VH-VL binders against q9umr5. Designs and how they scored, part 201

Target 1, 268 residues: q9umr5
Amino acid sequence: SYKPVIVVHGLFDSSYSFRHLLEYINETHPGTVVTVLDLFDGRESLRPLWEQVQGFREAVVPIMAKAPQGVHLICYSQGGLVCRALLSVMDDHNVDSFISLSSPQMGQYGDTDYLKWLFPTSMRSNLYRICYSPWGQEFSICNYWHDPHHDDLYLNASSFLALINGERDHPNATVWRKNFLRVGHLVLIGGPDDGVITPWQSSFFGFYDANETVLEMEEQLVYLRDSFGLKTLLARGAIVRCPMAGISHTAWHSNRTLYETCIEPWLS
Below, E stands for the ipSAE of ESMFold2; O stands for the ipSAE of OpenDDE; V2 stands for 0.75 times the mean of E and O plus 0.25 times the DockQ between their complexes.

## First folded at step 8 (VH-VL)

Design z38 (framework fv_nofazinlimab)
Fold by ESMFold2-Fast, scan of step 8:
Parts: structure tokens; C-alpha cells; sequence
Structure z38 (fold): chain C 268 residues (1-268), chain A 123 residues (1-123), chain B 112 residues (1-112)
């Protein structure tokens, strides 16, 4: 039998976006119980990520309790950060595969037309003024804004990403690391043609240095210090990297080749 | 159910300013964008700009740059469009419309419209 | 700015017959994510515009199934399978992919 699958959507998204993913799972793993969580849909996805984590936690507890053999998580875009935090705050999660679809694991620093639509007079270089204020930290998008030119402000002001990545100390860090390490597989998916996640290597725990040169996961302090268990997971063979070119941000959950290559093998 | 209600018709002299209001009800005002579109008599639709009340940010079509200002008052769920230095060519029906924003794509979808406000500019 | 060109501009139709309106954009409306932000609006005489179709082919809530949208890239079509009296009005295509957002010049649908 197949383990249940729980799907967590992204920014301004809803369960409707996953109709193709559900079709693919039904074709390859018939009988799989798939629950797409319909919490924090659309505009509600702007709520602080810690609030979203609490709400999703309440929704996943009964699903995990009914599946003693374990569950799989498929978490898209911003939803991948929600799932990162869920795995850390839950002392009793039974997640086997955590599949992260193009999620900004080390944060976002993009200057694309969508940011110009939301902040028309601001450049990405200026968004730190809004995001690293107490007001800005009440919005999910600012919870993972990571300006590589103002790393001091990011470390001090980020109420979410800097904490879950262990980039700033937290009293619960040791427990969060222990809980996260219970995961069976961390499956990272992303690619250069995403067009939204900037840098796209953020989906693989790579990120910009102060000169906007991308440093990969193994060069990050969070990996080197093993702050939440990435080095330990890699050493035990539990990290899967599945980059794919030619896929835009809104297509990760609706591309059959991507599904067959990167997702299907991890849905036991 | 969402409804947008606009202020009444205005007659203005050339060189003056007009401020049109758009009151939203039934939805989450602060988390949607409000767009402004105008239509001169017998002509097509022309986009002026939008505001995202939750962030206090506004953007304007360059054609109206320096003359149009769009603001919002979250406490009354009301958006405003002010157009200054009025010309006879600004005579039009001005509409507000609710648009969903999607920061991933910059998407807008005009799902609810106000009834329109006739602004007549004549001497 | 992206120019949206509609044809025909005047569309006399007989009740019960199908109607078709074309919309062409001066550049591709495919956003970097693969989404296409092409909308269709109806404006009845004396009324505010009403959205019929969003993202090329998605019918808005309450819009009759006789309305359908199709197309890709730069070429789009709105079809009415069987025109009814209440369909009289001006139809506009609109792109939301490139700033500033732009509308077609409009197609006036009239009963013969």
C-alpha cells in the first residue's frame, strides 16, 4: 500500500493548482490518499509564516496519526518553508519523503516584474527597508526575504527564515534539529528557468554572497555547522537533488516528466 | 458578496482637480488591489493605475504620470483616485475595479467593478 | 506598450447564430512562469464592464457556457456558440502580462 501524501501550496495559491499532480499520483500509485490542504489560500498566504505553520500543524496531526507507516509531504514554493518549520516544531512527525518543489530554502532576493507590480517604486536593493521592519515581518514574503547586501539586518530582523535555518540562535534549535532529522528523505527540486525563485539555487540551499555570486549548499555556514541537520542528512544519503531546466515556476506541479523523474520515485 | 460603490458625478473646470472615491464591501479590502480605468464618451477602456492597500503601494500608467494619485483608507475600505491639471480630454466615466494580486506573476483580474463616475471637464 | 488589436470592430449577428471575435497582441502574452494573462470583458449599453474570461480560457463565475475563450502566444479568440439578445454590447480583450495593462479597441456586437 502507499503512504498518504499531504500537499502544501505556495504564495497566492490554492488546492486547485494541484489537479494534475493528483492525476499523476493516481496513475502511478493508485489508491494513494492525497490531502491537499486548503488553509491560507490566496491572499491568506500573506499571513506570517509562523501563523501558517501553526494552522498547517493542526491540520496534519490527525492525518499523521491515522498513518502509522508514515506520510509524504509535497510542498510547493513558499509551502516548502512551511514544511521545513513543521518538521522542526513537531516532536512526533512521521514524514518519510519531504518533497520540496522550487522552494526558496535560503530565501529570496529577486528583482523581477512581479516585485515591480507589488512595490513599483522599490528595487530589490531597497525592499529590505520594508521587509526588515516589524510591520514587514507580519507578511510571509518578508519572512524569507534575504538581502545578501544587508545580512546583518536579515539576521536581526528575520522572524522566521534565519531561525529555522539556524542562522540566528534560538532556544529550541537543538530540539528543532532533532525533529527535522526524523525525516526519511529530503527531495529538493528546482531549476534555472523557474523565473521567480531568485537565485534558483535557493531551492537547493545555495544562495548569493555579498557580491551576488551563488555559493552552493556545501559552502553555506548552515551546512558546515550542521545547524538543522543538512550535513547529517547528506552523510546518511537522505538528500536527493533533482534539478530540471525548462520548467517555469507555475509548472512544477503540472509537468509529467518532472513528476516521473523527481517525485514519483519517492512516493512509496 | 463584494460590491464597489463610487462617488457621484462631477463637473470641473480645466486646470482643476477631481477626487473620485470607491468604497468596497463584502470582501477583504486590504488584501486586494484596486485598479482605476476610464472610458471617454464613445471610446474604449484606458488603464490609469492601481493601489495595493495592504502595502500602501501604487503604480501609474506613464501616460498619466505626475497627474494621477491613487490612495486608500483601510479603516473605511475606500480607495481614491485624484486626477489633477484637468483637460477637456479627461472627460470620461472613471471606474474602479477589484483586482487580485499575485506577486509571483503580477497577475490582475478585474472580478468586480464599480458603477462608474462621470467626470465632465468644461469651461 | 503592448498593442491589442481586435477584429471585427463591428459584428452584426442573427439571433441563435454563433459569433467569433479575434484579438492579437503586438508581443507574446506568455509570462516567464508560463501563465498567459489574457482577459475578455463584456460591456452592455450603459453598464460597467463585466469579466467573462480570464487566463485565456477560464470562464468567470456566472458566465453562461455559450461563451468560450481560446488561443496562445499572440492570437486569441472569444466565441459565443449561440448569440442571445442579452449578449448585445461591446467586447474587449485585455492583457495583464506587460505593464501597463492594455485593452483592445472593442468589438460591438449587434443583432441583425
Amino acid sequence: as target 1 above (268 residues)
Amino acid sequence: QVQLVQSGAEVKKPGSSVKVSCKASGGTFSEYAISWVRQAPGQGLEYLGYIIPIFGTANYNEKFKGRVTITADKSTSTAYMELSSLRSEDTAVYYCARTQYDILTGYSDFDYWGQGTMVTVSS
Amino acid sequence: DVVMTQSPLSLPVTLGQPASISCRSSQSLVYSHGNTFLNWFQQRPGQSPRRLIYKVSNRDSGVPDRFSGSGSGTDFTLKISRVEAEDVGVYYCMQGTHWPYTFGQGTKLEIK
Scores: ipSAE 0.071, ipTM 0.608, lowest interface PAE 6.0, mean pLDDT 89

Design z39 (framework fv_nofazinlimab)
Fold by ESMFold2-Fast, scan of step 8:
Structure z39 (fold): chain C 268 residues (1-268), chain A 123 residues (1-123), chain B 112 residues (1-112)
Amino acid sequence: as target 1 above (268 residues)
Amino acid sequence: QVQLVQSGAEVKKPGSSVKVSCKASGGTFSDYAISWVRQAPGQGLEYLGYIIPIFGTANYNEKFKGRVTITADKSTSTAYMELSSLRSEDTAVYYCARGQYDILTGYSDFDYWGQGTMVTVSS
Amino acid sequence: DVVMTQSPLSLPVTLGQPASISCRSSQSLVYSHGNTFLNWFQQRPGQSPRRLIYKVSNRDSGVPDRFSGSGSGTDFTLKISRVEAEDVGVYYCMQGTHWPYTFGQGTKLEIK
């Protein structure tokens, strides 16, 4: 029998967006119990990420309890950040594969049409004024806004991403790292044609330096310091990187080739 | 000015499906969400769902989930609402309406409406 | 689902007189950051609905000053300070705070 799969959606998303993903799983792994969590749908996806983590945590506990052999997580876009926090705050998670579909793991810094839809008068160069305020931190998108030209403000003001990445100290950091390290596999998926996640390498823990030059995961301080376990996971052989070109942001959960190449092998 | 133009009236048999279009002009299509609302003859308004073309995401009222599909084609600035397994109770005028979310100034839901499309389901 | 209850459902009014419509929600409509997503729509006979008021009290452009919205939490009112012949139609309140969005039953305003 296959392990259950839990799906966590992204910004302005809902469970219905994953109908193709569910079809693919049913075709290749018939009988898999797939639960797409329909919490924080639509505009509710803008609520603070810590609030979303609490709600999703309450929903996943009974699913994990029914599956002592383990579960898989498939987490899309900002949903991947929710899942990262779940793996850290849950002392008893039994997640085997955590599959992250184009999630901004090191943050977001881009003047995309998607961002302008929510902040029509803002440019990426000045959005830090809003996002790094207490008011701005009440919005999920600002919880992972990472301006490489104001890294000092990001480190001081980010109430979510800087803490989860261990970029700022937190009393629970040691236990969060221990919990995260229990994951069986961290499967990272993303690509250059996404068009939303900027830089796209953020899906693989790469990010801009102060000159907007992308540094890959192994050059990041969070990796070098092993702040939440990336270096340990990589040494264990538990990190899988699956980049794919030609896929736009809204197509990661509905592309059959992507599913067969990057997702299907990690569902057991 | 902003205008939403819907496709013409449809007469359908029970068990069939209908697909209504809503073409936007005057504003940037990708800046807006497109909602679908219906009104049975002599009755009130009922919300079906929306699509946000820029995110490619749609959400549906649970009453219609599994029967309604809302899509968008950004190249033609057109949104579509398809309703399947039609029943006589689905006879109604179907409206599209636009909305914009701006977290700095608030929401602008339903600020412009299409002219409506009468869908009649009869044998 | 949030139930929106309007009263009265039928509102005969003499030209030039004031009119008011009540709308009550089964749950608070206050959302994050203090926003309350309560809208009022007018539907004239044979026409599409038109939004008059958004976020409780904000008038849409082109909507005459004689229309005003007020309220908080679960209790909302649309007022017309002096009714004109063109105001004949059905008025709906709508909440956008909780999914799915829901409308009141509608209030038919007619001239007596």
Scores: ipSAE 0.077, ipTM 0.636, lowest interface PAE 4.9, mean pLDDT 89

Design z4 (framework fv_nofazinlimab)
Fold by ESMFold2-Fast, scan of step 8:
Structure z4 (fold): chain C 268 residues (1-268), chain A 123 residues (1-123), chain B 112 residues (1-112)
Amino acid sequence: as target 1 above (268 residues)
Amino acid sequence: QVQLVQSGAEVKKPGSSVKVSCKASGGTFSDYAISWVRQAPGQGLEYLGYIIPIFGKANYNEKFKGRVTITADKSTSTAYMELSSLRSEDTAVYYCARTQYDILTGYSDFDYWGQGTMVTVSS
Amino acid sequence: DVVMTQSPLSLPVTLGQPASISCRSSQSLVYSHGNTFLNWFQQRPGQSPRRLIYKVSNRDSGVPDRFSGSGSGTDFTLKISRVEAEDVGVYYCMQGTHWPYTFGQGTKLEIK
C-alpha cells in the first residue's frame, strides 16, 4: 500500500486548489490516503509562520502516528517554509519525501501582485522598513522577506527564515538539524515562469547577492557551512532538483506533465 | 464611488445550472476579493465562497464544493457565481460583496454589497 | 465551522428606548496584532445587508452614533441607544477571522 500524503497550501489558498493534484495521485497511486490540511486558509495565511507551524504540527502528529512506514509531504509556495520548520521542530517525524512546490526557501525579494495588493504604497526596495520591525514580523510574508541590500537587518530581525536556515544562531539549531536530516528525500520544484517567487531560484536554495546576481545553492554560506544539513543531504543523494519552464505560480499543483515528471516518482 | 451591480432574476428547473454576474465599478478591481452569500426566503445569510480576481484564486464553503464555481473576468471587472445541479432548496437571493486587504491600513470585510439576484428553482 | 449565536432572535422595542443584541462565537475571533474581525450588518426589508460596525467597535461612515459595538474574544454586543423607526430590520453578526466566514441567525427588530 502507498504511504499517506499530507498537503500544506500557500498564501490565500485552501484545499480546493489541490483537486487536480488529488486526481493525479488517485490515477497513478490508487488507494493513497491524501490529507489536505484546511488550516490557516484565506486571511489566516497571513498569521506569523511560527503560529502556523504550531497548528500544522498538531494536525500532522496523529497522521504520522498512524503511518509507521512513513508519510510524504507536498508543500506549496509559503507552505514549503511551514514544512521546513515542521521537519526541524518535530523530534519524531517520519517523513520520507518532502516535495517543495515552488517555495521561497531562501526568501522573497520581488515586486509582485501579492505585494502590491498587501502593500500598495511600497516597493521591494523600501519594504524592509516595514518587514524588519517587530510589527512586520507578525505577518507571514514578512517572515521570509529577504532584502539582499539589507542583509544585516534581515539577519537581526527575521524571526523565522534566518533561524530555520541557520543563518542566525538559535539554541535549538543542533536538534533542528538532526531532525531535518531524518527526511528521506528533499524534492525541489520550481521554474523561471513562476512570476511570483523572486528570484525563482529561491525554490532551489539559490538567492541574490548584494548586486542582485543569483548565487546557486552550492555557493550559499548556509550550504557551505551545512547549517541545517543541505550539504549532508546532497552528499547522501537525497536532494532532487526538478526545474520546469512554462508553469505559472498558481499552476504547479494542476499540471499533469509536472506531476508525472517531478512528483509521481517520489510517492512510494 | 464603489458599486456592485448584479444580473437580473432567474427561474430555473431542478437539475439545471445558473450563472449570476457581479460587475464592480468605482475602484481598482485588483484591490479586493469578491464573496458570494445567499439568503433563502425568510432565512439567514449563508456564505458560498470568494474569488481574488488578480490571482484567479477561488475558495469554497465545503457545503457547496463540487456544485459552485466562482470566476472573474478582469477585463470587464465582473465576477461570476455558477451553481449547478439545482434543487428547490437553492431558491434564494444571491449577493456579491467585497473584502479589501491592505496590511498598512487594515482590512475591510464586506464593506459593499450588490443589490442581490433572486434565483427561483421550480418544477 | 465557527458557530455564531445571536440573542434575542426577536426584539420588540418601543420608539426612543434602547436595544441590545448579543452575539457569541464558538471560538475566539482574535487575529494577529490584536485585531478581531467581528462585523455587524443591518438588513432593512427588501434591501441588501449594510455594514454598520467592523472590527468589533468601528462604526462605518454614515452610520448614526446611536449604534455602538463592543466585546472581546467570544462575546460581542450591538447597542442602539435610542431606537428610531428606520431601525426596523434584521441584524446579523459575522466573523471574518476563521474560514469559512459565518453569520449569526439574525435578530429581527420590530416596533411594538
Scores: ipSAE 0.251, ipTM 0.706, lowest interface PAE 3.8, mean pLDDT 90
Fold by OpenDDE, second read of step 9:
Structure z4 (fold): chain C 268 residues (1-268), chain A 123 residues (1-123), chain B 112 residues (1-112)
Amino acid sequence: as target 1 above (268 residues)
Amino acid sequence: QVQLVQSGAEVKKPGSSVKVSCKASGGTFSDYAISWVRQAPGQGLEYLGYIIPIFGKANYNEKFKGRVTITADKSTSTAYMELSSLRSEDTAVYYCARTQYDILTGYSDFDYWGQGTMVTVSS
Amino acid sequence: DVVMTQSPLSLPVTLGQPASISCRSSQSLVYSHGNTFLNWFQQRPGQSPRRLIYKVSNRDSGVPDRFSGSGSGTDFTLKISRVEAEDVGVYYCMQGTHWPYTFGQGTKLEIK
């Protein structure tokens, strides 16, 4: 039998967003128990990511307990960060494949439709003013805002991304790294035509430097320092990169070709 | 058209509290911020604070911090301003105003105003 | 707090003549991204304030073209090319650049 699949949605999503994915999994892996976690849907996805992590943890623990052979995680967009954090705080997770589906794993720094909707008169260059403010971190989108021009503020004010990345020292860094390294495979999916994740390389742990030049994962300090285990995972062949062009952000979970190429191979 | 309708006039004793409501209609409540401004009789305008209903976040003029509480009910498209420990100096017409708001800068357009609520504080 | 200083505070004007109100801020109202958040409001007797101008020089919808705003940095001006009877009221400048937002003292426009 196939291992259970747990799906975590992204910003402003719900379980309905994954109806096509469920169809694909059912067709190609009949009998697979797929659970799309319907938590923090819609506007509730703006709640702090740590709160979401806790909620999702409560939901996945029973599922994992019933699947001693392991489970697969498919985590879309913002959900990919939730899942990474989840795997970092859980010392007993049994995740075989962690599929990060167009997730801003290294953060976000771009004007998206979501940002424009939330901040109609704001620009990305100024979002640090709210996101790194005393109350800005109460919004999920600010939890992974990564302003390359205000790195000091990011490192000091980011209550989520900077911590799970191990970019800021904290007492749980070693343990979180250990926990995250329990994952069998880290499957990173994204592409240049995403239109939302900015830069799109963030889905592969690439990101801007201070000059907004995109650097690859291997050039990032988090990798070089192996702060949360990327270097270790890569060394043991546990990281899979699956870039795909021609896919918009809202289509990653509904594209059949993408599923067959980047997702299906890791569902067993 | 967009309208802001405020609650009726209030007469209060010193030391008490007053809560003024501002109901928005004709637009999307969650897309805007609600600001509160007061005007003492024969005086100018004074900014109290604002709320972003979609986030439930309010910001206050420090002058009133600790005494003013601004809240919003998205389900009824109504914003509230509560002022406690009332003083005679708090006698004023209190206005709510809707505005397109940039949470990064705090800029408010004040494109629509309520009709005002007279609050009289007297012993 | 940023102090907004209007001049004059009283403005008697003959019908059909132009009027000008000055507003000076104690600090530059230019934001880091280049926008200047300076508004002008009109308050007719017994009415709520009404926005006339936003971001220094932009007229609100329905505002007659005889109203115009100008200025930069710390010095701003509201002009009425031809004062009409309906223009009687108090005019306020407001800065929305620095928290807390502050208003000028108001300029009372009256007909001579």
Scores: ipSAE 0.020, ipTM 0.568, lowest interface PAE 4.7, mean pLDDT 92

Design z40 (framework fv_nofazinlimab; at its last look DockQ between E and O 0.06; V2 from the best seeds 0.00; counts 0 for: pae E 5.2 > 2, placed apart)
Fold by ESMFold2-Fast, scan of step 8:
Structure z40 (fold): chain C 268 residues (1-268), chain A 123 residues (1-123), chain B 112 residues (1-112)
Amino acid sequence: as target 1 above (268 residues)
Amino acid sequence: QVQLVQSGAEVKKPGSSVKVSCKASGGTFSDYAISWVRQAPGQGLEYLGYIIPIFGTANYNEKFKGRVTITADKSTSTAYMELSSLRSEDTAVYYCARDQYDILTGYSDFDYWGQGTMVTVSS
Amino acid sequence: DVVMTQSPLSLPVTLGQPASISCRSSQSLVYSHGNTFLNWFQQRPGQSPRRLIYKVSNRDSGVPDRFSGSGSGTDFTLKISRVEAEDVGVYYCMQGTHWPYTFGQGTKLEIK
């Protein structure tokens, strides 16, 4: 029968957002046990990502233990970063497919409409003053703020993203890499019409250089150094890239064509 | 249950300032953003601005920029709306309203409202 | 600023009959991330406004099934399938897609 699926939501989100996704899975893989984790919903999604990782870890352990054949993860938006860290800190995970649904894997840098609501007097050029403070690092959105014009501050102040990407040294880096490499498939999904994730190529481990020119995954130091295993996974044939145009940020989990093209093939 | 309680009615002279309070009870103040809306007697609703208490950030309708200031005191779970250089046209009931931290819906989810504060500007 | 236009402005209705209020925006309310921020509020005489509908068609907790919202882009409708005496009041549509947020001029529903 089909492996269980665990779903991790995004910023200011909840399990309700995945009702269409669950319908699609039931249609194509009837009998699949799907668990959408109701932790860190709404404003609680602003809590530091390491705190969220600990809470989600406690929730996934019994699910993985009951599925010796393995499980799949579907992780949306900010949730994709939670899942990245889960795969690194868990020395006994049995994840087959990790499906990253429009997640800012290399971080976020942009004047998006929703950030204007949260920081209306701040421009993307000024947000580093807030995010790279100790106070700012107590909020999830600042844990993956990646200002390409202040990379020195990002590397020194980022308590989460710089560490899980291996951009900054950490005592556990070797173990985190070993653990992450146990994943069967890393399925990356995203697209140019997302409207929230900026640059959208962040969902595919691409990101801005100091001139705001996007460099793709294979040109990133984290890939070239194989800091957490991307180069090894790609060589193994374990990385799947599934870009799709015409999909806005809140529609990734409710688009049938996207599901059939990018998600369904990886749910064994 | 979460409740928003506003300060009492005010009568002000033209050119003065008024500061209206909105105290949240039941739950924590940091769970949501606070918006301010006014309604002149017998007229419709007009949006003034909002504050997000946990970040201390505020935004104002351009029509009121320079005259309106919205602040929050987390220790007392109270938001304030101060309007300066008052004119007779500012006579209205001023409401505070709660906005949830749903980043994708936070622009428009006024799910709970205060009882309103009547501000009368007269000579 | 986005202009929100409601029609009718005055809506006399017989108890038990359906009522419909239209709301048009001067530009599309679809946000870049796909959501449409169109709300409907009810204000009963002497009371604060109360939210009935959010994001076009979602009923707020405690709002009776007889209230429904629909629409897309620039055209939106609030429907009451069977008007009751407690429905008397002014109804406002509101957009939260474009800053600054704006309200329609209001529709006064009265029992005839």
Scores: ipSAE 0.377, ipTM 0.729, lowest interface PAE 3.4, mean pLDDT 89
Fold by ESMFold2, look of step 10:
Structure z40 (fold): chain C 268 residues (1-268), chain A 123 residues (1-123), chain B 112 residues (1-112)
Amino acid sequence: as target 1 above (268 residues)
Amino acid sequence: QVQLVQSGAEVKKPGSSVKVSCKASGGTFSDYAISWVRQAPGQGLEYLGYIIPIFGTANYNEKFKGRVTITADKSTSTAYMELSSLRSEDTAVYYCARDQYDILTGYSDFDYWGQGTMVTVSS
Amino acid sequence: DVVMTQSPLSLPVTLGQPASISCRSSQSLVYSHGNTFLNWFQQRPGQSPRRLIYKVSNRDSGVPDRFSGSGSGTDFTLKISRVEAEDVGVYYCMQGTHWPYTFGQGTKLEIK
């Protein structure tokens, strides 16, 4: 009688990417209803994150309604941001475990091969000119691009991340915090060998200061102000941090040791 | 000049598998997605799936019911398509094709095609 | 899956005359702000397909200017202003907006 599990994929991703994760769940928790949401696949994962949040919200409502005792979320990479926004905008979600699998929760500032693939003529130091415009904010990558050297532009221009982090004041901040705090556990997973999430500590709500020194979650203003509930969740023992070295970005959902250590204990 | 060169024709028995290669030259292999399309004799084009080597992500058309596997080897700039549990209706020419996803200039689907690989399934 | 429907399926034309092929999708192919991933391919006898038109109306390099694409939403057209002997083959529309990507049935262009 395990709670249903809902899986939300990442950038340029699809339900097939989670075949090993599904196998692990079936082996350790037979009978668990697992739904990998097959929305915004491939290039559609570049659609604005608020559009994706709305689409995923419509898909999860009937699943949650049929499981009044609760559901779990496993949300990978970009999908972790979609899921966090879902928890904020849904007045009566019934999520027990929100498992954030190597997600850029405090944003991304990576000069990686992935950046070169999507922006072949740009580097991270000048991408703010594109992303912090109304046009740029229509692409999911720019919705969580966080340039620590242009934080004023980020705070002003971000249509998504600055809002769900409570880094820019807005009239829904109080209700979003209340909704997010209904989650049973926040499970944060990531590691230093990810190779894509930059800094990798973004998966744990850490991020760069202006000197590219990583400040951990407890040093972030959003934590200190408790702007969306991180401090409250930590105080009630609801935050689980599960770092693991030696796992690349595309391997988080296909590593059995990671599953057994960081995911399985939270799939009641 | 981008060029996609595929492996040679194959004759296979029903129930076996086939692995077709697609070697890319004239550009950084990881900068592109490689898609696979097939064409049965006298019929139209059918899409099988793609791989994005830099993301390590493959996606498949469900029509093939988990029989297709698409992989890439970045060190040799080669993509592979393997089709298992072959049936006579899998007799087709199999093509690889390139996609480019440049967010600033837009997307470019199937701008270069391989020469095709004939796979014949016969007992 | 998005169904792509071509008309006509067989298109005999006289050399030097215009030709027109329509393609209709079961869903809008608009991705965002007028980005529409509707492509046209030509397959000459015995050859691999070749892209002619991408994003509705953009002609690929080396494609003669007698080929043009138009349309929006769900309805698209490929036109050849003056058919030449080398244009013989099958023409496919394809959508790249929705997963999985799908092709039309093909239109066989022949010289009558």
Scores: ipSAE 0.063, ipTM 0.607, lowest interface PAE 5.2, mean pLDDT 88
Fold by OpenDDE, second read of step 9:
Structure z40 (fold): chain C 268 residues (1-268), chain A 123 residues (1-123), chain B 112 residues (1-112)
Amino acid sequence: as target 1 above (268 residues)
Amino acid sequence: QVQLVQSGAEVKKPGSSVKVSCKASGGTFSDYAISWVRQAPGQGLEYLGYIIPIFGTANYNEKFKGRVTITADKSTSTAYMELSSLRSEDTAVYYCARDQYDILTGYSDFDYWGQGTMVTVSS
Amino acid sequence: DVVMTQSPLSLPVTLGQPASISCRSSQSLVYSHGNTFLNWFQQRPGQSPRRLIYKVSNRDSGVPDRFSGSGSGTDFTLKISRVEAEDVGVYYCMQGTHWPYTFGQGTKLEIK
C-alpha cells in the first residue's frame, strides 16, 4: 500500500485548492489516504507561522502515529515553510518525502501584484519597516519576508525564517537540524513563471544578495554552514530539484504534467 | 464607479446545478476578493464563500462545501458561483460583493454589491 | 460559528425620532492586532444590501452622518439620530473576523 499523504495549503488557501491533486493521486496511486489539512484557511493563514506550526503539528501527529512506515508531505507555497518548521521541531516525525511545492523556502522579497494585494499601501522597499517590527511579525507573510537590503534587521527581527534557517543563533538550532535531517527526501518544486514567489529561485533556496543578484542554494550561507542540514541532505542525495517553466503560482497543485514529473515519483 | 453586474434569474430543477456570474468594472479586479452571499425569500443573509482572484484561492462556508464552487476569470474580471445538487431550500437571491482586506490598515470587506440573481429551484 | 444576535428584530419608529439596534457576537470580534471587523448593512425593500458602517464605527462614503456605529469586543450598536422615510428597510450586522463570516438576523425598521 502507498504511504499516507498529508497536504498543507498556502496563504489565503484551503483544502479546496487541492481537488485536482487529490484526483491525480487517486488515479495514479489508488488507495492512498490523502489528508488535506483545513487549518488556518483564508484570512487565518495570516496568523503567525509558529502558531500555524503548532496547529498543524497537532493535526499531523495522529496521522503519523497511524502510519509507522512513514508519510509524505505535500506543502504548497507558505505551507512549505510551515512544513519545514514542523519537521524541525518534531523529533519523532516519520516523513519520507517532503515535497515543497513552490514555496518561498528562502523567503520572499517580491514586488508583484501579489505583494500589492497584501500591502496595497506599501512598497517592497519600505516593507521592512513594517515586517521587522514586533507588530509586523504577527503576520505570516512578514515571518518570511527577507529584505536583502536590510539583512541586519532580518537577522535580528525575523522570528521565523531566520530561526528555522539557523541564520540567527538559538538554543534549538542543533536539535532542529537533527530533526529536519530525519526526512527521507526533500523535493523542491518551483519555476521561473511562477509570478508570485520572488525570486522564484527561493523555492530552491536561492535568493538575492545585497545587489539583488540571485545566488543558488550552494552559494547561500545556510548551505555553506549547513545551518539546518541542506548541505548534509544534498551530500546524501536526499535533495531533489524539479524546476518547471510555464506554470503560474496558482497552478502548481493542479497541473497534471507537473504532478507526473515532480510529485508522483515520490508518492511511493 | 465600481459596479458588480450579475447574470440573470435562473429557474432550475432539483438535483441540477446553477452557475451565476458577477462581472466587476470600475476597478482593478485583481486587487479585490469576491464574496457570495444569498438570501432566501423573506429571510436573512447567508455567507457562502469568497475567492481571491489573484491568489486563485477560494474559501467556503462549511455548510456548502462540496456543493459550491467559486471561480474567477481575471481576463474578463468575472467571478462565478456554481451550486450543485440544488434543493428547494437553495431558492434565494444570490449576491456577489467586493471584498478588500488590507492587513496594514484593516480595511473591511463588502463595500460594493451586485444587483442579485434570483435562483428558483422547483420541480 | 460565531452567532450574531440582533435586537430588536422589529423596530417601529416615529419619523424624526432616534433608533438604536444592538448586535451581540458569541465571541470577541477583535483580532490580535486590534482590528474589529464588524459591519452594518442596510437593505431597502427590493434592493441589494448596502454597507453603512465598517470596522465598528466608520461610515461609508455617501452615508448620512445620522448613522453611527459603536461598540467593542462582543457588543455593538447602530444608531440613527433622526429616522427618515428613506431609512425603512432591514439592517444587518456582520462579523468578518472569524470564518465563516456571519450575519445577524436582521432588524426591520418601519415607520409608525
Scores: ipSAE 0.649, ipTM 0.861, lowest interface PAE 1.1, mean pLDDT 94
ESMFold2 (binder alone), look of step 10: mean pLDDT 88; pTM 0.900
OpenDDE, look of step 10: ipSAE 0.046; ipTM 0.634

